# VHH binders against Decaprenyl-diphosphate synthase subunit 2 (dlp1): the designs that were tried, part 1

All scores and structures are predictions.

Target 1, 294 residues: Decaprenyl-diphosphate synthase subunit 2 (dlp1), of Schizosaccharomyces pombe (o13851)
Amino acid sequence: MSFPFASLLKRPSAISSLLSLKKPGSWSSILLKAVGVLSRDSRWHSDLLKMLTEEMDSLNGQINTWTDNNPLLDEITKPYRKSSTRFFHPLLVLLMSRASVNGDPPSQQLFQRYKQLARVTELIHAANIIHINIGEEQSNEQIKLATLVGDYLLGKASVDLAHLENNAITEIMASVIANLVEGHFGSRQNGSVGLSNERTILLQSAFMPAKACLCASILNNSSQYINDACFNYGKFLGLSLQLAHKPVSPDAQVLQKNNDILKTYVENAKSSLSVFPDIEAKQALMEIANSVSK
Below, numbering starts at 1 at the first letter of every chain, in headers, positions and changes, except where a header shows other numbers; antibody chains aren't numbered by Kabat.
ipSAE, averaged over its two directions, is called F for ESMFold2-Fast, E for ESMFold2 and O for OpenDDE. V2 adds 0.75 times the mean of E and O to 0.25 times the DockQ between the complexes of E and O.
[cut] stands for letters that were removed.
Atom coordinates printed by the task and the answers are left out, and those that the model quotes come from them; centres of patches stay.

## First folded at step 1 (VHH)

Design b1 (framework vhh_7b18_3)
Fold by ESMFold2-Fast, scan of step 1:
Structure b1 (fold): chain B 294 residues (1-294), chain A 121 residues (1-121)
Amino acid sequence: as target 1 above (294 residues)
Amino acid sequence: QVQLVETGGGLVQPGGSLRLSCAASGFTVSSNYMGWARQVPGKGLEWVSYIYSGGSTEYQDSVKGRFTISRDNAKSTVYLQMNSLKPEDTAVYYCARDLEWSDYGHEFDYWGQGTQVTVSS
């Protein structure tokens, strides 16, 4: 499943239109709840994801200047800019941050750390999309540009991780970069890797949202019990989304099995949230999980 | 609180079989990455087998085809069926939980007390 609300959150006019619509159980309802949760605290603004979008656009502007306005920059960034998963991980980080502290408003310092972590997740995600979309039929100039742009974004993520001054988060988020690369090679036909299909899917799709949610709870100095719950929510949500986006099988038995597995993953994601109080952030995370199976 | 309790170790002749059991409490085994590791005499701790949350399994090359990891989610128990045992399989076997968030190998966050397996004629 695509997350169209991520694209809509970066467009002020579209957000305003959605905020005027109250359709329970729809994406507009989920968007209203998620945005409402993030903006109800006087220190959290409705523009958090908008600010992140503007920061990413600013980075693209700097790269454009450094590449002497290379016309290929738009082409190599297009897979990321059109991705339905753009800002998905930042949204999870911010919602999980609220859920894991019982809904209490964060200090200004802690809020800034949440934004830094959210930015790190988006930088790593953007770099990964740009790198994995390097194809055999692209020009040598386009391949070089895509490689360097992705490297630059990973460099920016590394600086932000250093500024968070948390060794556990630094190691975990660095491991996400390794997970994504390993997962890419695990999907190779006739490769020597020998990874199971489930291991490959975990590496490509599950560990990124899992570790993003985990790091959010670590910023809150949560117990290992809460950390585990956050990791599992993100893991099962990632597995659910990967399965939901998979092409529909023409085999009725395979289709039924996949539908049953999808429902199991969604229920596991939802049950992981049982450790949190029933506040708006938890409800938003529940609704995100429910949306995958509907 | 997380607890892991291993049973089923013992003395067995080369070529024999043993089944180890790991009773887990304080968490849901189907939601976690579970594994077995062993401490071989004169060697460090080495990973043996894993079962992923979705049920896929992975094995160290030296035990592939001889050992089988499985779980019973209703009983919150993980098993290691060991066949065609060799003297070099002699070790203390540990059941462990891993959240799959370590990139420095298969580092476990919770361990059992261990169970001794001795393969000798």
Scores: ipSAE 0.012, ipTM 0.412, lowest interface PAE 8.5, mean pLDDT 76

Design b2 (framework vhh_7b18_3)
Fold by ESMFold2-Fast, scan of step 1:
Structure b2 (fold): chain B 294 residues (1-294), chain A 123 residues (1-123)
Amino acid sequence: as target 1 above (294 residues)
Amino acid sequence: QVQLVETGGGLVQPGGSLRLSCAASGFTFSDYAMGWARQVPGKGLEWVSYISSGGSTEYQDSVKGRFTISRDNAKSTVYLQMNSLKPEDTAVYYCAKDTYEYDWGSEYTFDYWGQGTQVTVSS
């Protein structure tokens, strides 16, 4: 076959990047704008997507040798694959990394560390989605498989953290795993673990993006002032997203109060970015925050 | 194994119509967005149309009002109805499957493509 397209057919992902078109939906347009900032260094997005796709393919291949094309693996990974929050934390890490370097391009080694951190956040996020979607309606085999898949992803995250060779980041990301588990117990068991609703929301929704942003600034050897700003951006963004996705109250006064709180969280996230130079990465982070209040 | 097989191409006069079909197998068809792209002689690859798993459609500006994408989930088939064909519509047309189910992700990304079907519009 001799048509100009033939060499690209050997790499379907390369063709897909040439035909990129946004999906309809409020979140996809925000992610597309954020990706636009990273596409000035398009290898970051491509490398991350490739690594995550290859990891899922590797996991599927490994499990399929045990289960002879078990359809349960498709069901187990479905909640993660259909999630609108897939790649959210990696994008925050990469945008925050760009914002905090004061416009200078990273060294090849630092760039690799950003990608490793981004991958760690997505592996932890994927494991969390798989684990929290375990329910009583599932068979014992589905429950065991979902548990093992999530554990495998956390094991991969642990290896990547070890290779990052930064004890502070390792401890912070390990604490994210603990936060997510503790928050899940709080939401499932109500008062049995003694957690307040406010604490549960922080653990499940705020600390993951907060600590992801914090770790990005730590990789850049940023000051404590910048570290605090990154943490606060992620924290308030996470709180705003949780509140925005909360079911609409039929009580008009509660609805108004929630809208006021949402606006406050969005403004606090945006204010946290004042420490950064007015570059495209900061503008993308501002737009992500602005989109939550719509 | 994922398979996409295009049919319906051929030779047609300007102003004529053709209906392309893409028969899909090896995946849960209803869960995935599908698309059509074309390779124009002497030019690069260009997208033509997309249809989401939910049925939402999008079109390249040059084909809006002339082409209609549709799907039949019971038959695992996506269609491209091409009306008011012009010589510049001459191309090899490819069917494509979205990489991930349920329309998630910021962009349509495609992991599998068909073999292509030739459409020639000439008098």
Scores: ipSAE 0.000, ipTM 0.328, lowest interface PAE 10.6, mean pLDDT 76

Design b3 (framework vhh_7b18_3)
Fold by ESMFold2-Fast, scan of step 1:
Structure b3 (fold): chain B 294 residues (1-294), chain A 124 residues (1-124)
Amino acid sequence: as target 1 above (294 residues)
Amino acid sequence: QVQLVETGGGLVQPGGSLRLSCAASGFTFSSYWMGWARQVPGKGLEWVSYITSGGSTEYQDSVKGRFTISRDNAKSTVYLQMNSLKPEDTAVYYCAAGTPEELYQLIQEGYDYWGQGTQVTVSS
């Protein structure tokens, strides 16, 4: 079951007590460990909580005025609220931003831009979860509401992205929205002449974390070499997490093959980090990758 | 600035073999996925094969068992060994570096990481 991650962020001591009790390879255990690293910087922890809480509170308030506090809001947002993948992309953006800094803390202006990018990634992710969970069992009213909520989140992300005033980041994040839609379409075409399973996995699971990490390094005006490393870390991490969440095969040979591929993806993610100095953020990114294969 | 230079194309008889090479420069080759796509005369581009930075490979169904992709990170070069060539393999072959999305959809997202192409003609 998904864990209420937002409740843990409110009590840092509860986060620490749960890190050793979560199953390795789960999104929840990985996210809790990353938050533990970030929480040691009280400024980052406070701003992360404000970003995540204020956006959800604002969204809930807006929708409640549209739905007269109708239980439909809870049903529509439930897949996202219960998701263990909440805040994953913001955490990667913030950790990658810290890892790519050459020893000096970012200016307040640059730090605000990191938070803005992190918020954009979470809005896109939330919209995607709400949209892909529209199913045949829902009423027409629920389908309409889910569509509107997702559209609202994408609209908000687009406005925030435009205000970031970086053409490369705008184009890259717009392509993420296209990737997620195409990947969802591809998953419905499995077993026909549509997209291959391999391409569908890349579009749904790899490109979002890859492009989130890339955009974080672009904000630092990093070299192409560093940009490539950030992209590859996110890409291989996304591929490894998708594979780790696949149902366990009853075939021992298939299970061993998948474990070998998983190990390769994890090592590629870790190798991508070799370009960064050995600071706490890099160590956290290394541990996130290691946690996937355990 | 990135550059991909393909060599090894030419005229070959059906059943013959060719080895294509792609020399890369201007980026960290070992970190990139590399692939081959081809454009058949009068048709669109189609993906042929890719190789990940870790060495994992994938192939289009029509070339499986006949084509082999490989890489040499020390030389910043990717290869395509083509065996049992058929007239249907006649195309301009392009080397590409980037994401699988670029290799599969042949979409350019403002970055041009494609070679100039090399002609392969399979004819008697």
Scores: ipSAE 0.000, ipTM 0.224, lowest interface PAE 12.7, mean pLDDT 73

Design b4 (framework vhh_7b18_3; at its last look DockQ between E and O 0.01; V2 from the best seeds 0.00; counts 0 for: pae E 16.8 > 2, grease 25.6 > 24.2, placed apart)
Fold by ESMFold2, look of step 2:
Structure b4 (fold): chain B 294 residues (1-294), chain A 124 residues (1-124)
Amino acid sequence: as target 1 above (294 residues)
Amino acid sequence: QVQLVETGGGLVQPGGSLRLSCAASGFTFDYYAMGWARQVPGKGLEWVSYIYSGGDTEYQDSVKGRFTISRDNAKSTVYLQMNSLKPEDTAVYYCAREPYSSWDTEGYHYMDVWGQGTQVTVSS
């Protein structure tokens, strides 16, 4: 019989040409545009996104089964499903993994480890978004469901971390969870217990991308100099992203100060990449940083 | 088996019109967003137009106002009406499907099923 599923095969160049279908304002769309400057078929990121989409669908299906299709589940997961940073960290992991090594593409075994790390970052991100959107205004049922869903996602992330069999990566990615928790509680006013605005932003917005990029470099067995550069890129990118998404201040002096700080964060992110060779993945990371300041 | 089949291509003079059809089978068409892409000689593949499952549409700037995407859910078919065709529109046109997902990302158009394409040639 003829080859019956030819229509299911993807063309190697299809994703790079479809980047113009992206909607404004999505960071996933910005990342895909930046990846589109790569000269190679970027099937790697397409495979990653397909795998993540299928896994998240499976997890959502399981949760619906456990909750007997509880109608509150859609409301609980909506903040993540509508997040402009969905799949942001997985794409950073892929790009940084490629940029921090000079040479042939990674082996299939190493690429599977990149995908597993990417999966961990998205599970932690999804759990955090669901948890931080728990508030006093929600019903007890909503609070319980959101807590359990986020905990389930963190449990899945923990299994994936164990399967990476790398103690440093496990500790670093677990510390991201601690950073997010500390940042969340530390942002609340309570006498002398509150954290500075700078520390809070670092904990809530910068350490996740910083440590994701660092762990991608650790998978490559990179030197400490390369690891530090990867961390700094992710840190300054995260800081710049948070600042770019702040509500616009009506005070012109505050607006100008914030724009100056944003430019500094973007330039610091870009300068961190100077340790890498000039390859397509580095160019994509440069474009991502430039897109924040546009 | 999931399948997309494009028809309606051909040779047309500048300023002419064509209507492309994409017949879908093997899946629940109503739940999927659909799109058109084209492979321009010497330039590779670029997107053209997109239609959501609910009927909202998007167009590349170069075709906006000239091309119209539509769908008929009863016939599991998506259409591309192409008017005021230019030589730059010469390409192989592909119909494509976005995978259904409850975790769908806003603004991301990852396509998992493609047709075999239909040739559109605009020349004098």
Scores: ipSAE 0.000, ipTM 0.151, lowest interface PAE 16.8, mean pLDDT 76
Fold by ESMFold2-Fast, scan of step 6:
Structure b4 (fold): chain B 294 residues (1-294), chain A 124 residues (1-124)
Amino acid sequence: as target 1 above (294 residues)
Amino acid sequence: QVQLVETGGGLVQPGGSLRLSCAASGFTFDYYAMGWARQVPGKGLEWVSYIYSGGDTEYQDSVKGRFTISRDNAKSTVYLQMNSLKPEDTAVYYCAREPYSSWDTEGYHYMDVWGQGTQVTVSS
């Protein structure tokens, strides 16, 4: 996610300011369309990303109380708070939820389940960033704190999954935690690990957005055909983002090959959306995919 | 209406070869990793091989060097070339599309969309 979306998500006032801008073809116009689609329900009068920020800040406040206002908490949460991927999975969940039900406003109960699923994806993502950023330069106190904070966030995700009362979603989202850990080992252990490079990339970068989109579709009782389309959109979007953020190869042929693969992943993501009618949610998802190759 | 149809099984002598084919329909074949798993008599299911959409392959240790997985995206077909067959390879072989849960414990992958299976018997 090298586009300015993540920078705007770091400050609620910056997002609010951007939402007043109407520049065509810019990232601000893409964000405005995405938020506009999601805010169509009369119960969402304010910035949806601000609501998610306040939810995460509430959890951080609980952890701060739990740790007796430990000054190291800011340091261990900093990689997540400054992440370019913050709130990306919630945005995909909410957009996909709208797309898979033809954009109609959800019932109160379904709306709460959309929010719970979005929160689950962000809790798992935050825990993963905190855990993978544990490094050799950190003190033993920081390592212990980061481990426990990440575990707490996964515990909260587990409670939210239980409250969704959907066994398929629970199993799929729990498998994301396993996928992220397995992928981390696949990338770090080159001598004894039997995982292919393609499998490692799928586990680290593709299955999280793929399964988030799939679960949004499952909440809407969509057909297997629609479920598969949602999974593929998220999978190819995740693969394209991973490749777009990969260090630039000095080998011109490798660089060209990677650029061609990136374009293929973006096109596959966009093609996966062909099952949806051409409504605003689909258009927002198309524009997100297009932004990766620019 | 996703379907996988396996063919190519049969009776073969130890040291022989067989080529299994799996014809897929009802989904965009080239988007998915495809694999083979087998049900050994008296044992549970065990994965045999995977081929990913980009062409990377993975094999269970017991079949490395003897089996080769390949795919033909134009025909929506995945193949398993089995060489130097052993009595221990006797099993029902299933073609499968990679599942939403893509984890592997003790050499077993949970795969969705199972085919009907094809019997491979290695005996004199």
Scores: ipSAE 0.515, ipTM 0.782, lowest interface PAE 2.3, mean pLDDT 77
Fold by OpenDDE, look of step 2:
Structure b4 (fold): chain B 294 residues (1-294), chain A 124 residues (1-124)
Amino acid sequence: as target 1 above (294 residues)
Amino acid sequence: QVQLVETGGGLVQPGGSLRLSCAASGFTFDYYAMGWARQVPGKGLEWVSYIYSGGDTEYQDSVKGRFTISRDNAKSTVYLQMNSLKPEDTAVYYCAREPYSSWDTEGYHYMDVWGQGTQVTVSS
């Protein structure tokens, strides 16, 4: 299965998956616009497509080798392929990379590092989606396959991280993997020993984009001030997205509270961007944040 | 001006109870996580309890079942109900605000605003 980014834009089903957010037309439109910002530099979009396609092809090749073209591969990857957040983290990384650049355009080498980081985020995300969607109702074979595929993606991500030759980024992104796992376990423990809901949300949904954006900034050797801004944008964006996708409470007070919180998160995300110059990348990030509250 | 003011500390006997209050001003209280930390003279600061903006709570293991953190958003106040106090609970207790959630997976919170602290002494 080739998961070209271009196919996400061309396939009605992929578009539909993006439309699953509260305002189907607006989210897709905003993401497309954001992609457009990157695509004005042909290197960004085309390279991202190629990169992701190559990774998926590599994955398929490896799994086919292991399983002899097991049809379950389609089933285990379906949650990822239908995810509304597919390629979202890479998009954030690339936009943040542009927004946080100080001075001259990035060198070719630095550009490659942005793309590599973007790939890492998507691999981790894909692995996480595949792993967390493993259920008790699945066959042992399916469970095994999903485990292996996810592990493979994490392995690939690890290699990419190593190639970035940045220990800070490696540590940060590695911690994302740990966060996601911890968050997954925390959500299952409804008992007295369980994680708080907010902590769980941070672990499951907010730290990934936060740390992804942070790493994008780190690649640019930004100041701590800028790093914090990038992190906060991602964090509040992640929190906003999670809250926006939460089932609507029948309790009016709860609903109002949630709406107020959502507005606060969105505003905090937007305010975090104040440190950046008014460029298209910033505007795209702003629009993404705004789209969550609509 | 952003400010936190702790009250409610004092001297109590072992097994006694105290209720600490922290009054917040100068910011939108409802959107911030709040916490209590304590410091024993000559020792480092340790977290005691944490309450998220949504109302979820966390506790240090040593105080679980004995301490309860709560908040009243209408009063912009966070509380720490301390029951079954022990001599080892003797410390200066500080209220603090968290401007943003920590990216630390080990449960550390970064606080930007602190109160002046209130002394809690548990002694027979």
Scores: ipSAE 0.015, ipTM 0.288, lowest interface PAE 8.2, mean pLDDT 83
ESMFold2-Fast, scan of step 1: ipSAE 0.482; ipTM 0.737
ESMFold2 (binder alone), look of step 2: mean pLDDT 81; pTM 0.809

Design b5 (framework vhh_7b18_3)
Fold by ESMFold2-Fast, scan of step 1:
Parts: sequence; structure tokens; C-alpha cells
Structure b5 (fold): chain B 294 residues (1-294), chain A 122 residues (1-122)
Amino acid sequence: as target 1 above (294 residues)
Amino acid sequence: QVQLVETGGGLVQPGGSLRLSCAASGFTFSSYDMGWARQVPGKGLEWVSYIGTAGDTEYQDSVKGRFTISRDNAKSTVYLQMNSLKPEDTAVYYCARRSPYWGHYEKTFDYWGQGTQVTVSS
């Protein structure tokens, strides 16, 4: 055990602020604060916290190298660099990977595969943010560059998927790109037969975290039930975040219904974790879910 | 071990009704979209109906208004209620789990039942 279970009942941790709607901050700075807070309560060194910090710093450094000497490229990547959702999917991948291996540290090869998968999820996420933020305020040259930058990131994700040498993960992560596009089109088809509002939200906001978590368990050769649990955690967490980020309804009946649905999604996400032992990684995943229902 | 077991097929007269049931095991049923497909004699496999995790349903044009798909998550079972049956509905009906790996427009299934024969004739 890295720290007493009583620590779970102490003041809100910095990790909960990763999902803050008011002060998003950078993932790296929030993670460093979380490490600082948790290390004060820990009797022993946490391999998990070190792993998360090192991976986040590595991903941040790599993305920053693309913008150092190109002002136009810096402007194009700005929506992503300012996003509060940066490194969200990598964080889920690494936590799920740790939870699925019963707390034992992974082999060097398996840990490298976790990092590759985490990188793939962030590259796809970055490409999506850059593409959806193409707008009227940009010049023709900026629009062309934004399109190419997004395509470049998807190309890099494809290379990393090939290096994972797992056909199931390749198909799943490729389908995430399709899901994001389909969800975008679904939201623009009022009265369309075949796409419910719930399905559109699943495609836009839930399937990416769901499939990221699923792929982490697949890397561990987990059972179908464990795969389902990981998928469900990510799905309900994604649905929770989407609902929590919705504009406040002026209709009291709609507001009450949305609050009830949010509580159900959070509880479903937490219940999905029942298949895992109560180790630090599971506790972090529980804390992330709880932070949405603040 | 994923398994889908179908029951309820049989011989019925034109205009009659049948209810097909599919019992699922080996996975978290409530997390998956489910569907029915049929193999018509001398023709290929044809998608019939689909039910999503959110309760959304879709039907092939030839069965709209006659067939109803439903699910019971507590029993891990999907149903196909078939009304106003026609001779052209004669086929082997398969229960299938939709692959979670593809988007809404791809009707890809990753696990299938054994199939149940439905014969509509006088």
C-alpha cells in the first residue's frame, strides 16, 4: 500500500482539478501539484505517480518542439495547447494499464507499449482540436496549414499504431477518428433518421475515452469482462464530462433531469471499477469520476 | 467466451407472428449494440434491425412497421417481434453483437448466434 486509505477522505486533491470547469490549467502543472499533494500523504514512493509525471512531461516536450521556431505553426496549435483536455486520454490509458496489471510494475516492453498507446490517443485528440477550430478568423494560409498539421498528427498516430503490432487496437483507434467525424456530422443533421442525440454525444465525447481505456486492457490480454469494464468507465466518464460542460438550462425541469442523469453516469463509471483491486490507480480513477459531480 | 443463443423460430402461416429471443453471455450485455440479420435462401446476408445501448432502433425498409426489436438488459436478452409475416421473410435469422470498434454508419458485427429458421408458408 503506498498510503493509508484514510487519505482518500482528506481535502480535495489537485488531481480532481484536472476536470475543473473554471480553472483548467495545463495538465503538467496540475499533475505536478497532484504529485506534490499525494507525496505528502504517502509513506512510500509511488511508481505510478512517477510514471504519470514522466509520460506527461515527455508528451508536452515533443509537441512543443514543433512550435519553437515557427510563429504560424504556434498560432495553429494554440487551441490545442490551451485546451484543458490535453493529456486526459494518456492519463486514462496509464491509470487503466496500472489497474489492469493488479498493481505490479509492467515489463519494459509492456510499459513502452502503454506509452505508445497513450501517445496515439493524444495525437488523435490534438488533430481533432486543431481541425474543429478551423474558422472564419483564419487566413487561407492558416486554414491550409491547420488542415495539414492535423493530417500530419494523424499520420504520426498511424505510424505509432503500426508499431504496436496489435490489429484489434489499430482497428479500435482508427474507428475513434471515424467516430469523431461521424459525431460532428450527426450534430448537424436535425431530424436525421439513424442518429439519435444520445448516439451523436457517444460518438463525439464518449467513444474516445471509452476506446482508449479498452485498448489499455487489450494490451494486458484481459478477459472480455475486464475489457467491458474499461470501456464502460471511459464511456460513462466521457458522457459525464460532456453533460457537465453543457450550458446551464434555464428550465428547472431540464436542469433537474440533467443533474439526475449526471449522477447516474458518474455512479456507472465508478461501478465499472468494481472488477479492479483497491490500488492507487483505481483510487485515482474513482477520484477523477467523483470530480465531475462536484 | 462470448455466446449468443437464439430461440423462437418455426413454421408460420402468412400474416402470422413469431417472437425470436437471443440469450447473450460472456460479456457485459448492456454495453453493446445488438442486431438481427437474416440469410434468405439463394441470397446473401441481409441486416434486419438494430438496437443501441441508448435504446435507439433502426429497421430495414422491408420490415418497418411489422418488426419490433427490444432488449432486456437484466436478462441479457434481445428480442425480435415479427408481425404480419410474408413468404419473403422466410430465412435463417441470426442474432449478432455489433462491433464496438466502428462508427454508427458501419453495420459491422463481431459475434453471431447459431441462427434460427423462420419459414412462412401455407
Scores: ipSAE 0.094, ipTM 0.520, lowest interface PAE 5.3, mean pLDDT 76

Design b6 (framework vhh_7b18_3)
Fold by ESMFold2-Fast, scan of step 1:
Order: C-alpha cells, then sequence, then structure tokens
Structure b6 (fold): chain B 294 residues (1-294), chain A 125 residues (1-125)
C-alpha cells in the first residue's frame, strides 16, 4: 500500500531533485536540504519518517473519524498543508538535539523524548495556522470545525508535554501558545493595543523557533550558556525568515536597510552555533541560516 | 476521497514507445506535485519523474531525454511519455501525489492513498 520513502531519502538524486524544484530561500527548500543532511544518518532518517508519517496519518484518521469525514476538513486544513513552515520546528528540534550533545547518539529513552518534543512543536504550529486562518468570510460550520480541530491538536500537544515530565518545557511551550495568540491579536489591531511592530514580529515569528531550540537543549540538561545559544539561533533564524518572506519594498533605501538587517540576523544565528562542535548537525544548522539570504 | 488510477501499460519491443496515464480524483491535480515511480521485479522501488504545481519537471538520470512527464488539468490526468524503451525499463509503474507545499514529507503525512495500483510495462523481444 505505501511507497517506501526511506529508500528515496537515502538516494542523493531524490533529495537534490526535490530541492531543485524549490525557489532558493523558501522554507521548503531549507527543510529539504536539512533532511538531505540527516538522511545520511540512518538512525535519524528511519525514526524521523516513522514519527512524521505514522503519527500524522493516525491523527488525520482520528480527526476524520470524529468529524464523520466532514468535507470541510480539506478547506480548513489547506492553509496548514500549503504552509512552507510545515515540519520546520521538528527538524530544528532534532538537529539542535544532536548539536547540543557533541553529536553522540542519544539513549533510546532520550531519543523518544526528542521525538515527543518535535511532535509538540508541530501540533502547536498546525493548531496556530488553522486558528489564525479563521476569517469573517467563512461559514459558521467552517469556523466551528476549525476551532475544534485546532483545540484537538492542542489537546494532543498537552498529552505529549505531560509525558515529557519536565515542568520547564511545559511552561515554555505553553508560553509559545500565548505568544502566537498575542502576536496575531497585536497584528490585527494596528498596534492600538500597545504592542509595537517589533514585539508583534517577535511573538509571531521568532519565539516559536527560539523556544523549540531552547527546549531541545533543556532535554539534554545543558548549561545556561548552551541554552542561551540555542534560543538565540532559533530567534535570529525566525527573524531572518520573517524578513526574507516580507514583500519586497519598492523604496530602494528601505530595501537596502532590510537587506542589511537580514544579513545581520543570519550572521547572529550562525554566530550562536560557535559553541557547538563541527559535526553534521551543526553544518545543517549553518546551511539553514545561509539559505535564508539566498 | 483521493484516488489515482494508472493505465497504458503493456508489452512493447525495445526501442518502442508507450504513454502511461494517471487519472486523478478527489483533489485538484494542478495544485500538487505529481510523479511516477517504478518497481523492477526482484529490485527496489525507483523514482522516475516529477512535475511541480508550477509545471517544472525533473527526471532520474537513467530516463532523462527519453521520458517526458506532463499533465492535463482539465482532464485531471498526468502522463508519462516513454520513448526509446529498453529491457531495463521493465517494471510496474506507479503514479503518486503530494500536496501544494511541495515538501517531501507531504507525501508521507496525508491520510489518503498517494499511489495508484500500478501498471505493468514489459519491454522484450
Amino acid sequence: as target 1 above (294 residues)
Amino acid sequence: QVQLVETGGGLVQPGGSLRLSCAASGFTVSDNYMGWARQVPGKGLEWVSYISSGGTTEYQDSVKGRFTISRDNAKSTVYLQMNSLKPEDTAVYYCARSYPDEDFYTWLTEGFDYWGQGTQVTVSS
């Protein structure tokens, strides 16, 4: 029934061909490059595919069952399926987990906790995309369904957080949910609520990847110094991606200033990685940052 | 419900041509990456070709210049035109779909059947 994608990911031509079909600097292009690096490690490749395929297929099946195969599901989930940020946070968690422990393979128990954290980040991200795309143009049935699907995904994230048995990670991931909601509200109200444009960008685009990277480091019981480095990598990567995907300004001075700021964010993200050894996971994180400016 | 149905396979002599068709239902073909993969008896699955939602095409080196992927959005159909066929091209050919975000993991994460039942292509004299 199912195509064995593990074989395709181990073929360099398959990854390079998929990457060549993407525009440089897109999330999808960046993610495929990171997957290409990880695919050379058979342990990460197999478990990543199992996590993403089996968990998401099971989740889709569960949602289809309790919604009685509601035909509106395709419409309410389309923004998430079209999202170029899909699976970005799981890949950051897994790469950061490898980088922050000198690249040595984790115990099976620790690796299961990395996968649980990765799932939490994707569930929160999916719920957010579904919720923020609720608009006035949608029917009452679409609004209700989108609300309940998003809530269901947050409920699943809560179960995974409980299983991690780490109060710091639970508090941090709960704060991400609050950050995303506050940022969306601030953006909608033109700053009249007292949120600056800079704060809104941090809340919507930077804190999620920052806190995902931080939580991966916390699972490794890393020092505060390493925790800060992981947070800063995710923060500056998130800021750089937001700026890179912003519409190009027709004002040449504004465009130049934005390009200078983008270059600064990319360099800050890369500099944050100086605390890690030069292993394949660090190289992938460097390549992700470099790809944003191209 | 997403469904992919392949047709057009058969027996052909070396140097001959075949056109495979993939009839899609339950989704919009133009919004998705569509591709072909083949399974040679006694060997693993091989990826053959993709066409992106934007119409960009990509081919495995062994078929480049001989095979052409295309689509007809009005008919919800994807084609694989196979020219200068070789005995080594003998395989079951499968049509496959991914979603519009065009990342590799969309092919793995949908609760739909990404692959058709396959169509046999035999190249022999």
Scores: ipSAE 0.000, ipTM 0.154, lowest interface PAE 15.7, mean pLDDT 75

